VH-VL binders against Chromatin structure-remodeling complex subunit rsc1 (rsc1). Designs and how they scored, part 35

Target 1, 111 residues: Chromatin structure-remodeling complex subunit rsc1 (rsc1), of Schizosaccharomyces pombe (o74964r206to316)
Amino acid sequence: KPLSSLEARAKVIMRQVRRYRDGSGRQLFAPFERLPDPRMFPEYYQAIEQPMALEVIQKKLSKHRYETIEQFVDDFNLMFDNAKSFNDPSSQVYRDADFLKNYLADVLRLE
Short names: E, the ipSAE of ESMFold2; O, the ipSAE of OpenDDE; V2, 0.75 times the mean of E and O plus 0.25 times the DockQ between their complexes.

## First folded at step 20 (VH-VL; framework fv_lumrotatug)

Design G1 (from F2 with light chain S31R; at its last look DockQ between E and O 0.92; V2 from the best seeds 0.89)
Fold by ESMFold2, look of step 20:
Structure G1 (fold): chain C 111 residues (1-111), chain A 118 residues (1-118), chain B 107 residues (1-107)
Amino acid sequence: as target 1 above (111 residues)
Amino acid sequence: QVQLQESGPGLVKPSETLSLTCTVSGGSIDSYYIHWLRQPPGKGLEWIGVIYHIGDTDYNPSLKSRVTISKDTSKSQVSLKLSSVTAADTAVYYCARDRWNQGWFDYWGQGTLVTVSS
Amino acid sequence: EIVMTQSPPTLSLSPGERVTLSCRASQSVSRYLVWYQQKPGQAPRLLISGASKRATSIPARFSGSGSGTDYTLTISSLQPEDFAVYYCQQYNSYPYTFGQGTKVEIK
């Protein structure tokens, strides 16, 4: 099954960021896998202009909606920035979004 | 209004499996992080583990070999199983909600005492 | 594992008095610290998160402070309903750990 160079690269980046565990063994990525349920989190959709989660990114990737790797990375960063905008700065999810944004940048520098 | 309630046997024999259920009402276990904790009588709290909204789990390393947390979305229930119990496992067991991985618990069940005795 | 140590184990005080409770971590928890109140036969109640942020509906007489390894919960003027056990919890790393509690009793 032939993937474009972009799609192959995106899948590698996505896998590395998704599987990250910190030194205590805690997974960080779980909050970002799916969009919040609007029934449980109506305030999220009142506050966040452009919701983004891995499920949306994966769908766009499979439908070939990214023209460049930078567009894929922009959606990842949007996802993390939304979490930092919505959540209290003292929350673990804020901390994790901030960390994973920096981690993504590091992964990109290494090809 | 979100409510959590623990249920299960109050007495368990040594070497058997402790099995508890947390029923979540007024909310969705597919949207929340549900943790289990315990508190021996007159003592402090111990974190047992978490089941994430997506179904993955993480456990306290001290209990990991004996613990399973699982969920049944159709019943709105989160289950705790702790195998090979001893008197040291006697405690009040709580389920608690972390709404979206904040790191703290805003709703707790009432707690259920489990006594391990021969 | 990060060990949380609370002091003192017990305080006997009258209503109206000021209370200062201490929580010390075995290593820095970077203000990822929670305070809970627990009354007999009840589950813990969230008071303070992020070392100093009051939870919704928590009265202003409760305040938290500290950084690094040393944290404090202060109740500026004890009310009758404040006699309880208070626990700190760190959420810097897994496993989450709690102090052994400080019991605030009526004198």
Scores: ipSAE 0.845, ipTM 0.925, lowest interface PAE 0.6, mean pLDDT 93
Fold by OpenDDE, look of step 20:
Structure G1 (fold): chain C 111 residues (1-111), chain A 118 residues (1-118), chain B 107 residues (1-107)
Amino acid sequence: as target 1 above (111 residues)
Amino acid sequence: QVQLQESGPGLVKPSETLSLTCTVSGGSIDSYYIHWLRQPPGKGLEWIGVIYHIGDTDYNPSLKSRVTISKDTSKSQVSLKLSSVTAADTAVYYCARDRWNQGWFDYWGQGTLVTVSS
Amino acid sequence: EIVMTQSPPTLSLSPGERVTLSCRASQSVSRYLVWYQQKPGQAPRLLISGASKRATSIPARFSGSGSGTDYTLTISSLQPEDFAVYYCQQYNSYPYTFGQGTKVEIK
C-alpha cells in the first residue's frame, strides 16, 4: 500500500532529524525514541501533561491521526519542548532537544 | 536503589580479548544509558563508550576499533569487550549510569581490576 | 578531543581550610562540566553537574563555578572526609574526557 503524501513527507523529515550527528559523531535523537518507563520515571509523568516520543508519533502517523503536516510537526516540537521542560538546562538531553528543535525548523525550511 | 556491579576475569593475556559484564539491579537497563570507563593504576579516568537505552552505541575514537558494548535486557546486564589487549589496557574498569542522557554519572559500579600480563 | 587540565596536581591542607581546585578545558565546554570525588579503592562520586549544580546529598560546603574554559570546585571548609582525589569531566562533546585529577591530602 502506497504511503499518503503526508506520511511520505513525515517519514523523510523523521529520517533527517533522527540521523543527525554532531561534529563529534554523537547521536542526538536517541533520548526521544521512546517514552520513559513510568516505573523508572514517575516524576516525568507528574510533570509532563502530554508525553510525546517518536514511537507515539509513528503510531499516530500509521493510524492516520494526522490531518496536516503541521499537526505532525507540532508533536515533534512538543516532544522537544517536554524534554526542555523536564530536564535541567545544563543537561545534554536539554541541549540536544533545543538543537534538534531548531534543526527540525531548518529541515522544514529546506523542503 | 540502583546498583551496578562489574564482573569478569581479573587477568588477561596480551592479544586476547578482555570481557566484562555489568549487572544492574534496582532498575531497568532499558531506561538507562550505561557507560564504561577505565582507570589505570594511579592515573585518571578514560571514557570507553556508552550503550543507549535503545541499544545504540558510541565509543571513544581511541578505542573504537577494539571495543564492543552490548546488553542483555533479560539478564539486566551490559557487556564490554576489548580486543587485542596490551599492558596499556591494565586498569580498573567501571560501568556507570547516566539516567537519561544527562551527561554525568550518578551511579557507579565498584570497579574491577583487569591486569594484562603474560 | 577536548583536553581537561586540573591544577594543582596535589594540594596539602588542614581541616577547616578553604579549598579551590581548578579545571581548564582546551576549548569551551559551555558549562557542561562535572566534578567527581574519588577516595582510594572506591569509584568516583558525583559532586557537581552543569558546572554549579550540587548533586543530591552533597554537602553545601561543595560548590562549583566557571564558564567557557575555566572552572573551579570550592570546598568552603575542608572536612576530614574530604581528603580525596577530585576529577572534572566535560560532556560538551564526545568523547567525554576527564582531567588528570587533583589530590587533596592532609597536611
Scores: ipSAE 0.919, ipTM 0.959, lowest interface PAE 0.5, mean pLDDT 96
ESMFold2 (binder alone), look of step 20: mean pLDDT 91; pTM 0.937

Design G2 (from F1 with light chain S93N; at its last look DockQ between E and O 0.93; V2 from the best seeds 0.90)
Fold by OpenDDE, look of step 20:
Structure G2 (fold): chain C 111 residues (1-111), chain A 118 residues (1-118), chain B 107 residues (1-107)
Amino acid sequence: as target 1 above (111 residues)
Amino acid sequence: QVQLQESGPGLVKPSETLSLTCTVSGGSIDSYYIHWLRQPPGKGLEWIGVIYHIGTTDYNPSLKSRVTISKDTSKSQVSLKLSSVTAADTAVYYCARDRWNQGWFDYWGQGTLVTVSS
Amino acid sequence: EIVMTQSPPTLSLSPGERVTLSCRASQSVSSYLVWYQQKPGQAPRLLISGASKRATSIPARFSGSGSGTDYTLTISSLQPEDFAVYYCQQYNNYPYTFGQGTKVEIK
């Protein structure tokens, strides 16, 4: 079954953001692939009202829960914002979340 | 509390492959970033590489051609293999945890000495 | 790779003295800098992350400062248990790199 235009567009965006590597070849997106394990990170779920990760976004996409591309992008931004909210600004994951959020915006502008 | 413990042969012959295992207890390795580091006797620390919570790996470019890091979630173990060893690879080898890509290591194994000698 | 240089190589001090250790990066590491303490026969112990954030259970006498390429670890009043080797590490870029260490020994 062919993908809807929304799904196709979303997947292109996801692929571009996920595959980004910095000058050292480091993959920045890895921490955002899946939700933290509640057993290992109970404080995450105490602090974050709407947990978000790529696995959640992909599931929503496959279940046609996004009506607009903006809703999809909102979840992506939420994912990065959650990371910035939960983690110390001096952490690598915080920095990477901030970078990828801006990178997402650039990807959308050039789309 | 999270604990890491390195294990493996303490002696390896030149040109052979160094093989170590890091056993992690008190947590799930699928939630952590597990790094390997080494320290030659009387010298500083060198970062070898990392395996992400999702299994992705990154290596020090200086060792990339010889290093393989993998993990077995069912055993809560992370493995390090370093091929074609020489005397320069003699060191105390550590595995260490980065909780969620923070950039620093909050828990370390005790380290295990590996000597490369004929 | 980013080269980390610590100074001095060795400090001989007495308990109660103020300790200042330097760590310099070959290029800016943007405060993505960690300090560790290592005692003989032990693994390194996390002291400071993000250049100035003290780790859990680390005494208040330890503090970190700096930015760009220059960083400092300070021990306000050296205690007997503080004699060890101290390492800085940058996590601004892969590969992560360490300084060669500063040994704080008893005078």
Scores: ipSAE 0.918, ipTM 0.959, lowest interface PAE 0.5, mean pLDDT 96
Fold by ESMFold2, look of step 20:
Structure G2 (fold): chain C 111 residues (1-111), chain A 118 residues (1-118), chain B 107 residues (1-107)
Amino acid sequence: as target 1 above (111 residues)
Amino acid sequence: QVQLQESGPGLVKPSETLSLTCTVSGGSIDSYYIHWLRQPPGKGLEWIGVIYHIGTTDYNPSLKSRVTISKDTSKSQVSLKLSSVTAADTAVYYCARDRWNQGWFDYWGQGTLVTVSS
Amino acid sequence: EIVMTQSPPTLSLSPGERVTLSCRASQSVSSYLVWYQQKPGQAPRLLISGASKRATSIPARFSGSGSGTDYTLTISSLQPEDFAVYYCQQYNNYPYTFGQGTKVEIK
């Protein structure tokens, strides 16, 4: 099925960021695939005004909710910034969000 | 409160498969990162691997060829299988929770001793 | 794999004494370091994460410090319940690795 130029770019970006593994073989993207369960993490929804995860981004993409690639990138960055806002800076997930945000910028530059 | 409990056979014959189950109560295995670790008697801890909340896994390279971690959400269980065991696999086995990929374990099961012996 | 080396292997002390436990990593772990306490027949108990952050139920006599490759757990005044084996763990890279432990025993 044919994809718009925007959708094609978005899918390439998503795949590259999602598949990243560090030099030790550790997957980094897993925490960002789905929103935290509100029953297990009610404090997340008290602290984070605009929850974002890949499942939300994928749904918005499939429903043609992005008018520009920049809007898509903004949601990706929101997802990572939420993790950095919610989690302690000494946590692995904070470090991974920070790394993946920079990696996204690299992917965009080389795309 | 979250509780983790390991269960399974305490005695396994050499060359067979060690199979353990971690039952998680007071929480959801689809929200947490469940790790397996082991501790040979009188020795330190060794990390075996993790199953992520989404069902993907990462394993200690030293064990990767023999290890499978899986989960069954309907039973609230995470399983460990370690194939081709030897006496060196005798240890207390623990499941432990990393709440949200923090890098440390805040809840542990009580541990279960698995002895590999004829 | 990052090798974690703890010293000394055993430390014999009396209640009320100050104890300092060492953990050295074979390469920098950038303060991604955990301390656990383990008593015989029990699972490890989380004490310190991020090299220096006490877990919420941990008494103030426990403190952690260090950076790079060198880390320290300090117990300012040993209590009878503190005689145990202490482990450090790094979470800078997979596989997560642990030190071999320091046994703190009663003199």
Scores: ipSAE 0.861, ipTM 0.930, lowest interface PAE 0.5, mean pLDDT 93
ESMFold2 (binder alone), look of step 20: mean pLDDT 91; pTM 0.937

Design G3 (from C4 with heavy chain S56D; at its last look DockQ between E and O 0.93; V2 from the best seeds 0.89)
Fold by ESMFold2, look of step 20:
Formats: C-alpha cells, structure tokens, sequence
Structure G3 (fold): chain C 111 residues (1-111), chain A 118 residues (1-118), chain B 107 residues (1-107)
C-alpha cells in the first residue's frame, strides 16, 4: 500500500527522533522502542492507563489509523508523558522523555 | 529473583583478548540494560559500556577501540570482549543491570577477577 | 568526561557517630548522582539515587543531599554493618564516572 503524505511525514519524524544523540554521544530513544514486558514490569501496567511505545505507533501507522499528524504527535507525547509519570524525576529516562518531547516539537516546527 | 553471574578465564596473557560472559537468570536480557564495569584491585570503578535491551551499544571512549559487548538471547548471556590487554586491564569485572535506563545499577554480579600476566 | 572527587579518602569512626562523606564533580551533574556501598569481596550496593532518594530497604539513617557540583552522603548514627567503602557515581553524561571512594572504618 502506497504511503500517504501523513505517513511519509510521520516516518521522517520517527527517524529523526529515534536517531538523536546528546553531546556526550549517548543515544536517548532506546527505552521508547518497545513496551515493557508485563512479566518483568507488572507495576508499569498497574500505573499506566494507556501504554504507548514506538512499536505501537508504527503498527498504528501501518494500519492507517492516524487521520491527522496531530493524532500521531499525540501518541508520541503520550509515550513521553507515560515515562515521566512512571519514572522518578531524577531518573535518566525521565530527563530523556522530557528532552525528546521538546525535541519533537522542534522537529515539527522545522518540518 | 534476578541474578547476574560473570564467568570466564581468570588469567589472560598480554596482547590477547579478554572474554567474559554475564549470565542473567530470573529475568530477561531483552528487557534490561546490561552494563559492564571493572575495578582494579584496591581502586575505584570504571564504566566500560552498555548493551541496550534492543541490542545497540555505547562504550566508554577510553576503551571504545578495544571493546565489544554483545548478547545471545537464547542463552540469556551478555558477552564482553576486550582486545590487546595489558597489565593495566587487571581488575574485577562486573556486569550490572540498569532496569530501564534509570542511570543507576540495582543488581550486580558478584564480580570475577581477571589477571593479565605473562 | 566528568571527574568525581571524594573526600576524605578514609574515615576512622566509632559506632553511633554521625558521618558525612563528600563527592565533588568537575562540572554540574544536576543531581544525577548515585551513592553505593561496597564491602570487601562484594559488589557495590545501591544506597541513594537522584542525590537524595533512598533505594528500597535502605535504612533511614542514610541520607543524601547536594546540588550542582557538591554532594554529601550522611549516616546519622553509624552502625557496625556500615563500615565499608562508599562510592559516588554521576549519570549526567557518558561515560558514567565514579569517585575513588571513601573508606569508613572502625576506630
């Protein structure tokens, strides 16, 4: 099935956010690639009402479930907000979620 | 209960490759961030690197040219290889878990001493 | 890389005393700081994360404080099981780096 303009744009955005490295060379996106395994992280699923990760977003994109880019962005922000809700503010993953949420906004502003 | 255990040769000759294995039980290496660290006898700790749950790696720049971390999910094992060793590489080697990129290590192996000697 | 400097290198104290351990970073680590305890022949044990948050099962006598470049671990009343080496670690940036340790030993 041919990519819509939305789906082509979404894939570009995903690539840019996924590949980000900070000034020390550390990759930030790895925690967001997959949902936590429920067997290993049962407390995550007790605390988080709407789990979200890139694997879920990619599946929704391939199934044409996004009608607007805003819906896609909402799921990205949900993913980062879930990490901030679940994790202590002093954790690296909390900081990285906060940063990547702002970085996503920058990517969208620049196209 | 998650447990980590390092294994490998305790004695390695100079110029050879140090090879260690971290076996993870009571959990899944596809869910965790496994780091390698080392501690020379009587000294502090040095971070070697990490393998992410998705398989990517990042290394301490001081060791990057000589180090490889990899994993074998079927054996629940994470491997460390450090090439071209010298006496300066003599240390207790640890694997440690960062549960989900927190920045700190909540489970550690007991450590294994590797001595580099001719 | 960020250099972590601990002081003093050794403290000789009696049970019941209050102990304070210092950890200074060469640049701000923004409270992305960990304290570990290590006893001879053992792996490090997580005590404090985020400069001040006690790990599970860590007694209330352990507390952490500080910000920017200067951090402190306090043990309010030293117990016999607390004689060990204490390390700080920063997780502000790669490579993660550790201080050289402070040994707390019985007087």
Amino acid sequence: as target 1 above (111 residues)
Amino acid sequence: QVQLQESGPGLVKPSETLSLTCTVSGGSIDSYYIHWLRQPPGKGLEWIGVIYHVGDTDYNPSLKSRVTISKDTSKSQVSLKLSSVTAADTAVYYCARDRWNQGWFDYWGQGTLVTVSS
Amino acid sequence: EIVMTQSPPTLSLSPGERVTLSCRASQSVSSYLVWYQQKPGQAPRLLISGASKRATSIPARFSGSGSGTDYTLTISSLQPEDFAVYYCQQYNSYPYTFGQGTKVEIK
Scores: ipSAE 0.834, ipTM 0.920, lowest interface PAE 0.6, mean pLDDT 92
Fold by OpenDDE, look of step 20:
Structure G3 (fold): chain C 111 residues (1-111), chain A 118 residues (1-118), chain B 107 residues (1-107)
Amino acid sequence: as target 1 above (111 residues)
Amino acid sequence: QVQLQESGPGLVKPSETLSLTCTVSGGSIDSYYIHWLRQPPGKGLEWIGVIYHVGDTDYNPSLKSRVTISKDTSKSQVSLKLSSVTAADTAVYYCARDRWNQGWFDYWGQGTLVTVSS
Amino acid sequence: EIVMTQSPPTLSLSPGERVTLSCRASQSVSSYLVWYQQKPGQAPRLLISGASKRATSIPARFSGSGSGTDYTLTISSLQPEDFAVYYCQQYNSYPYTFGQGTKVEIK
């Protein structure tokens, strides 16, 4: 079954953002692949009202829960915003979340 | 609390492969970023590489061609392999935890000395 | 890679004295800087992250400061248990790199 236009676009966007490496070759997206284990990070779920990760977005996408590409992008941004909210600004994951959020915006602009 | 412990042969011959295991207890390795580092006797620290919670790896470019890091979640173990060793690879090897890609290591193993000698 | 240079190589001090350790990066690390303490036969212990954030259970006498390429670890009043080697590490970019360490020894 062919992908819908929305699904096709979403997958291209996800691929581009996930594969990004900085000038040193470092992976940036790995922390956002899946939700933290609540057993290991109970404070995450106490602090974050709406947990989000790529695995959640992919599941929603496959279940056709996104009606617009904007809704998809909103979840992507939520994912990065959650990381910036939860983590110290001096942390690598915070910086990477901030960078990737801007990178996502650039990807969308050039789409 | 989280504990890490390195284990493996303390002596390796030149040109052979150094193989170490990091056993992690008190937590899930699939929730952590586990790094390998080394420290030659009387010298500073060198970062070897990392295995991400999702299994991806990154290595120090200076060692990339010789290093492999992997993990076995069922055993709560992370492995380091360093091929074609020379005397320059003699060091105390550490595994260390970065909780969620923070950039620093909050828990360390005690380290294990590996000597490369004929 | 970013080269981290610590100074001085060795400090000989007495308990109660103020300690100032320097760490310089070959290029800006944007405060993505960590300090560790290492005692003989032990693994490094996390002291400061993000250039100035003291880790859990680290005494208040330890503090970190700096920005750009220049960073400082300060021990306000040296205690007997503080004699050790101190390392800085940058996490601005891969590969992570460490300074060569500063040894704080008893005079």
Scores: ipSAE 0.914, ipTM 0.958, lowest interface PAE 0.5, mean pLDDT 96
ESMFold2 (binder alone), look of step 20: mean pLDDT 91; pTM 0.935

Design G4 (from F2 with light chain S93N; at its last look DockQ between E and O 0.90; V2 from the best seeds 0.88)
Fold by OpenDDE, look of step 20:
Structure G4 (fold): chain C 111 residues (1-111), chain A 118 residues (1-118), chain B 107 residues (1-107)
Amino acid sequence: as target 1 above (111 residues)
Amino acid sequence: QVQLQESGPGLVKPSETLSLTCTVSGGSIDSYYIHWLRQPPGKGLEWIGVIYHIGDTDYNPSLKSRVTISKDTSKSQVSLKLSSVTAADTAVYYCARDRWNQGWFDYWGQGTLVTVSS
Amino acid sequence: EIVMTQSPPTLSLSPGERVTLSCRASQSVSSYLVWYQQKPGQAPRLLISGASKRATSIPARFSGSGSGTDYTLTISSLQPEDFAVYYCQQYNNYPYTFGQGTKVEIK
């Protein structure tokens, strides 16, 4: 079954953001692939009102829970914002979240 | 509390493959970023590589062609393999945890000395 | 790779003295800088992350500062248990790299 236009577009965006590597070849997106384990990160779920990760976004996408591409992008931004909210600004994951959020905006602009 | 422990042969012959295991207890390796580092006797530290919580790896370019890091979540173990070893690979090898890609290591194993000698 | 250079290589001091250790990067690491303490026969211990954030359970006498390429670890009053080798590490770029260490020894 062919993907809807929304799903196809979303998957292209996800692929581009996920595969980004910096000049040193470092992977940036890995921390955002899945939600933290509540057993290992109970403080995450105490601090973050709406946990978000790519696995959640992919599930929502496959279940047709996004009506617009903007809703999809909102979840992506939420994912990065959560990381910036939870982590110290001096952390690599914080910096990477900030970078990828801007990168997502660039991807959308050039789409 | 999270604990890491390195294990493996303390002696390896030149041209052979160094193989070490890092056993992690008090947590789940699927939630951590586990790094390998080494320290030649009397010298500083060198970063070898990392295995991500999702299983992806990144390596030091200086060692990339010889290094393989993998993990077995069922055993809570991370493995390091370094092929074609020489005397220059003699070092104390450490595994260390980065909790969630913070950039620093908050828990370390005690280290294990590996000597490359014929 | 980014080369980290620490100075001095060795520092001989007495308990109670102020300690200042330098770490210089070959290019800016944007405060993505870590300090570790290592005692003989032990693994390194995390002291400071993000150039200035003291790790949990690290005494207040330890502090970090700096930006760009130049960073400093300060021990306000050296205690007997502080004699060790101190390493800086950058996490601005892969590969992560360490300084060669500064040995703080008893005078």
Scores: ipSAE 0.920, ipTM 0.959, lowest interface PAE 0.5, mean pLDDT 96
Fold by ESMFold2, look of step 20:
Structure G4 (fold): chain C 111 residues (1-111), chain A 118 residues (1-118), chain B 107 residues (1-107)
Amino acid sequence: as target 1 above (111 residues)
Amino acid sequence: QVQLQESGPGLVKPSETLSLTCTVSGGSIDSYYIHWLRQPPGKGLEWIGVIYHIGDTDYNPSLKSRVTISKDTSKSQVSLKLSSVTAADTAVYYCARDRWNQGWFDYWGQGTLVTVSS
Amino acid sequence: EIVMTQSPPTLSLSPGERVTLSCRASQSVSSYLVWYQQKPGQAPRLLISGASKRATSIPARFSGSGSGTDYTLTISSLQPEDFAVYYCQQYNNYPYTFGQGTKVEIK
């Protein structure tokens, strides 16, 4: 019932990355919370082999599918890399995925 | 095909609250980023704010104290309320879609003129 | 906030002419810039995103360029349907801000 050391650490990391706002007060993480609806975004599922979003990561964590923190981080990076693969480099969501990937790395270094 | 349509009163008295509704058809308001904008007569566009697909909001700091954006999924509607209006709030009001946080708007409503006058 | 300034306010031109529209930002917007076209009584239409990328179905006669604070929209050979008002928008920072527009009208 008590959280494992991995689960506790993962939840702290998720909260820190998820709540980030830039200097203009804009939130960055919203696009990554849920997978795109296949009815609204069919082209996403034609282009992206392994869809990933926070909701999927949370489910995997609850089912103890991660053996190491590195596997958890790999899914976060997959989520951001999918956004960079699907979206034009000039889009806000591409820029935000790139920034959040680096921010995640910084959060991990300070632990 | 997604369509956006603004509706609400065309005339509002000073000091009262302006209330508008954006009805979204051919799509889902829980999948999109809906923004409100306005265009005063003979002037450029002003960004009012956004409601994210997850329901959180961000507002233009210049209007933040007077504005509320909300949504009603059962009616497929996004609402704008702007309190304590003056003649300076006279404008054509638009709702617009940012499909997935791109930074630009690919679908716009036709706009609705709101005049603030006694 | 970032102030967007467009020039000139109005251009009177004939079909077939080439025109360049200017948009200047009060600070760098790092090519996070959009161009819209708006015809009388209509909502804006997306033309260009990322300073230079044409939106779907936008004819090749429209092109965008620039960097930092200075951006341009070029229409290589004006068509009758191109007479409209053109707006730039930045998406570098909140609040998103727009220029006041350049009206391109028939001489």
Scores: ipSAE 0.811, ipTM 0.910, lowest interface PAE 0.6, mean pLDDT 92
ESMFold2 (binder alone), look of step 20: mean pLDDT 91; pTM 0.937

